# Designs tried in a protein design chat: VH-VL binders against q9y6q2r275to408. Part 4

Target 1, 134 residues: q9y6q2r275to408
Amino acid sequence: GWSFMLRIPEKKNMMSSRQWGPIFLKVLPGGILQMYYEQGLEKPFKEIQLDPYCRLSEPKVENFSVAGKIHTVKIEHVSYTEKRKYHSKTEVVHEPDIEQMLKLGSTSYHDFLDFLTTVEEELMKLPAVSKPKK
Below, E stands for the ipSAE of ESMFold2; O stands for the ipSAE of OpenDDE; V2 stands for 0.75 times the mean of E and O plus 0.25 times the DockQ between their complexes.

## First folded at step 5 (VH-VL)

Design n22 (framework fv_nisevokitug; at its last look DockQ between E and O 0.02; V2 from the best seeds 0.00; counts 0 for: pae E 8.9 > 2, placed apart)
Fold by OpenDDE, look of step 6:
Parts: C-alpha cells; sequence; structure tokens
Structure n22 (fold): chain C 134 residues (1-134), chain A 119 residues (1-119), chain B 108 residues (1-108)
C-alpha cells in the first residue's frame, strides 16, 4: 500500500473549494481499492470494487503547497447513454458518460507510478463486459 | 432536493445529556461536512464543531472540547451531536448545517432543535 | 481567539442601500460568507466566496472583502430584507469556524 491524498468531496459540486485528506491506500487482487485512515488499521473506511467500465484519467501535476506539487489521477466510471437525434426518430447515438468516482493524489512520484501500474494491471484482469444486444 | 431533518425539541435537567440527530436526504452524505451551530435566545450563531463522515473524525470548538461529541453514521446518512453536563446557558436552538468542508460555507441547514435546560 | 465584529444594527429606508460590515484583522485574505436569518427561521446562505450566487438569492445582495473589512451590500432594500445577518470565516490558526456578532437590519 501507499500513503495518498484523497480529494474531498469526492465529486465536483457547487463549491469551488475541495481539500486533500491523507489516507492509506491498498489495491487487492480482483481490483479492490481499500482506503484506510492510516497505515496499520484493520478496517478500511471505504472499499471500492473496480469494474470493467472503470478507468484511470490522464495523470496530472497540480499545485499542492507553496513547497511542492502533487501527482493526481481520477478513477472514473464510463458508461454510454443512448440519445436519439433531434431530427430522427430512429437514429440513436451513444455518448460517453464519465463519472468521477474519486480523485487521488501523491507527492511521491514513485508511489504514484506504482499505484497506476497496479490498478491498470488489475483492470486488465477483469472480465470484459459486452453490452447486451438490444 | 437535499434536506437536513433534525430530531425534535428536548427538555433537559441540569447535569444531564442531550443527543440531537440530523438526517440528510436527497443527496450524498459521506463526502460532505456536517457542522453544528447553536443559537441562544436573542443571541448570535455559535459554531460547536463538525465532522466529515468519510473520515469519521470530528473537529470541535475549544469552548465545547470534552463536553460535546459529534458522530456520523454513513449507513443512515445521519449526524449526531451529544452535549453533556448541560447547564441553563446551553438552552438554545441547535442547528446542523452542511458544508463541503468543516470550514466552508454552509449551504443547507436543518430546521433547528430547541434544547431547554431547566430545573 | 479570532473575532468578527459587526454593527449591532443597521436601519435603512425602502429602496436604499444597506451596508453591513464585518471587521477583523486581515479578513481580506479570508473567504467570507454571509447568512440571512429571518425571525423564527434557520440561517440562509446569501453570499459565498466558494461558490456562485446561491440559488434564490437576488443580485441585489453582494459581498466584498478587502483589508480588515468585509461588507455585505443589499441594494434596493425591500421589507423582506429585514433580518439578522452574520458573516462567517474559517480561522486557520485555531481551525475554528467563526461567526460575526450579527447585525439586525431594520427596514424603516
Amino acid sequence: as target 1 above (134 residues)
Amino acid sequence: QVQLVQSGAEVKKPGSSVKVSCKASGGTFSSYAISWVRQAPGQGLEWMGGIIPIFGTANYAQKFQGRVTITADESTSTAYMELSSLRSEDTAVYYCARGFETYDAFDIWGQGTLVTVSS
Amino acid sequence: SYELTQPPSVSVAPGQTARITCGANDIGSKSVHWYQQKAGQAPVLVVSDDSDRPSGIPERISGSNSGNTATLTISRVEAGDEADYYCQVWDSSSDHVVFGTGTKVTVL
């Protein structure tokens, strides 16, 4: 596991200000993310099961403090919404709907890369899901 | 529409404790902050403390440190404020309020809970 | 302790502009929020530095902050604006939320 920062609130809202909260993050086989208040605790305060529709956003470097930067990544859930074209009753388009599940940050580039690699590996192991034929 | 619904009015004796609940409905709970603010009759607003449920740790005003306990139950989207060793000066309307952090603006307020402390 | 000082009362005639001040050291460097509280009701957020104008809040109500004074401005005051108003900040030194002393606005 790694020491990370969790962006709170988890999703964007009407308020412009979010904060970073320290957590300890583990990735378990099967694509399970466990978040702890601190390292060494027995019980995570939050657990997320990744599914085949989850993805990592493009990593970014953001301002963290006067003294440094933070590497950030979002875990997103991607779905597709069927929309009918305005001028057609029969033609439909599928638009991606991207939902942010959580935003994570690390001041350790090494830990950050390890995390990304680990999550990607677990995501690849998940079974592919095919949309049901309509 | 997100709402905060508080428990009903309380009448307490000096030295006793009171626990007020604040249930959130119509929205998310865990990633937001719930603060408690009281207002004595004819007086101003006074911040008591707050909690971010996802972290489970509360922040308290120094004035109430050791006498107030703020908790949150994510499964029921309910925050609680317990005040012990009640005094007549604790007679007030107690509000829960939602912020995105304990130090952010409070955009949603409960209806308030009157706590009367009298012999 | 960090304290926010407001005038106890402000009287204003209908159609005029009410200005409510909130004074504290270096308050201009803080995010200042304002609440309206009508008699017998819970406070309502009317100005926030952290978000757009709250829903249902008229453009007549605005906030400014500079130096040692934050100001809530209510233009074209109406009878319905009669209420108590509170400023609020977060004090990083104490990690406390601090409310102002409150101002009663009376519409003449």
Scores: ipSAE 0.012, ipTM 0.612, lowest interface PAE 8.6, mean pLDDT 88
Fold by ESMFold2-Fast, scan of step 5:
Structure n22 (fold): chain C 134 residues (1-134), chain A 119 residues (1-119), chain B 108 residues (1-108)
Amino acid sequence: as target 1 above (134 residues)
Amino acid sequence: QVQLVQSGAEVKKPGSSVKVSCKASGGTFSSYAISWVRQAPGQGLEWMGGIIPIFGTANYAQKFQGRVTITADESTSTAYMELSSLRSEDTAVYYCARGFETYDAFDIWGQGTLVTVSS
Amino acid sequence: SYELTQPPSVSVAPGQTARITCGANDIGSKSVHWYQQKAGQAPVLVVSDDSDRPSGIPERISGSNSGNTATLTISRVEAGDEADYYCQVWDSSSDHVVFGTGTKVTVL
């Protein structure tokens, strides 16, 4: 199925203003998230490959000038960077590196929850792989 | 593919109100912003206000605030603009226009509705 | 209030280049859209986001936006390019759409 969500379009430059706008999403088997401007289009304008180290951030309720009150969430990717401690020849640490992949919103709590549930279910189905180190 | 069809021309007396409709066909109505833009004879384009149907909240140009009301009915894919306390200076062609992608670039326009205000 | 100033008219010979300016303080930080309106017709979007050309719009029509001036350029002008042209921005400080004053292009 299709999920009807909101996203802020990519800015032309750092000074340009953008408004929250509607977007249609598909979550496909294998952790594929596709973004469309309209339902029923053949090709998404953007496709994101999720892996088992992707997560949903803590959902929030935020207020915006034109959009008003909307539910927001981020899809984040967590990787770990291995570093040797400066004072040790053998001791290493793994530091988390969190990248925001997508920020989504919705004016409908129920549609929002349905989407989050779908994403979480597909993430859990992804096969185990070695934790990414970047 | 997607079209905006507006209601027909109207002749109104000063002090009355007019309500113009804009029906979307094709595409996803709730996924776009709908703005109302008027043009008096021989004059330029003037933004009156707009609504993003999914939010249900309308924004109005300061000049029209208090006289204009913009609404949307997602079940019929129709947006409305009601202008009250009409004056002869309100004689104009009124357009509805749909924002696309950037939400402020009007890709699709209605054919326009001529509203004539005369005694 | 943010205002977009355009020259009221531009005259150009067939085959030459017409340039229509849209002036405002720091307009280069905003996304500028351009519309063509022929007599008795609704406006048509001819340039979006400063320089993007919608499907069906000839490549002779282009846009740019920098500093205090956005420009619509029509190269190799044809009689069918006669129209009124309007620039437009979204003013984020007021959450309002602002149209330019309009430019009548005459092909002589």
Scores: ipSAE 0.037, ipTM 0.667, lowest interface PAE 6.6, mean pLDDT 84
Fold by ESMFold2, look of step 6:
Structure n22 (fold): chain C 134 residues (1-134), chain A 119 residues (1-119), chain B 108 residues (1-108)
Amino acid sequence: as target 1 above (134 residues)
Amino acid sequence: QVQLVQSGAEVKKPGSSVKVSCKASGGTFSSYAISWVRQAPGQGLEWMGGIIPIFGTANYAQKFQGRVTITADESTSTAYMELSSLRSEDTAVYYCARGFETYDAFDIWGQGTLVTVSS
Amino acid sequence: SYELTQPPSVSVAPGQTARITCGANDIGSKSVHWYQQKAGQAPVLVVSDDSDRPSGIPERISGSNSGNTATLTISRVEAGDEADYYCQVWDSSSDHVVFGTGTKVTVL
């Protein structure tokens, strides 16, 4: 497992500011991501089953006003929807619909890379699934 | 409901200095970055520098190093930008902006302060 | 001297989709933010962190970023979308904020 940071709230809203909250993060065989408030707890506060339509975003280094420089990555779920362009009767476009599931960060580049590698390995092992529904 | 209110327009002579204020209200001041961004008439946005009031650290764009000073006063929740040795090319609207999520993502902007440098 | 290049202008009919690009080497490794600036007004953040919409920004405005190109997409364009749009990053090598060259969106 790794000591990581979770972006809280996972979605921005007008009633609260976002911040980084410390967590302890595990990845189990079968693509199960567990988040604990601290190392050594018996039960995670959140558990996510990755599926083949989950992906890691491109990693970044971001400069946060209070938290400073953090290596960040998003876990995203990708689905596809059919759309028409305005004023076009004949044009139909299949566009990805990307949902952010989590935004995670670490000040330790070594831990960050280790996590990315572990998740990529588990994603590659997941069973094939039909294109997800909208 | 955070708001940034800037001081009023200024007309300055070449070689003088200008000090623009940016007062924050409706939220926490000291822990969020305040940046200064200018825009000359018909031109794009240009970052000048910024400060994080609680840490007292300022970061300056290299172009302005040595003639810009950015400060903050926590007791009044006010940031300041002072630009010295003014030239006609410094005529611009000067904005203050707050980095809420990151130092570099400006989610709240002041209304802008027009500084005109003319002989 | 990290530079962000945008097309100077994009013209779009009402109800159509406008796509505004922001090009730079390996911009996909940076967090890209987008601002809308209407005439006589301060900029407004419309997308942060490549694709995150701040509260109050309509769902028809979206962003993406990979490789050497970030894109702001405005679907179902309305007259009120006519504005200048700027992309922006923080460049860790210079420790500077960098704005794109700006794109004027004209609604025909």
Scores: ipSAE 0.011, ipTM 0.642, lowest interface PAE 8.9, mean pLDDT 84
ESMFold2 (binder alone), look of step 6: mean pLDDT 92; pTM 0.943

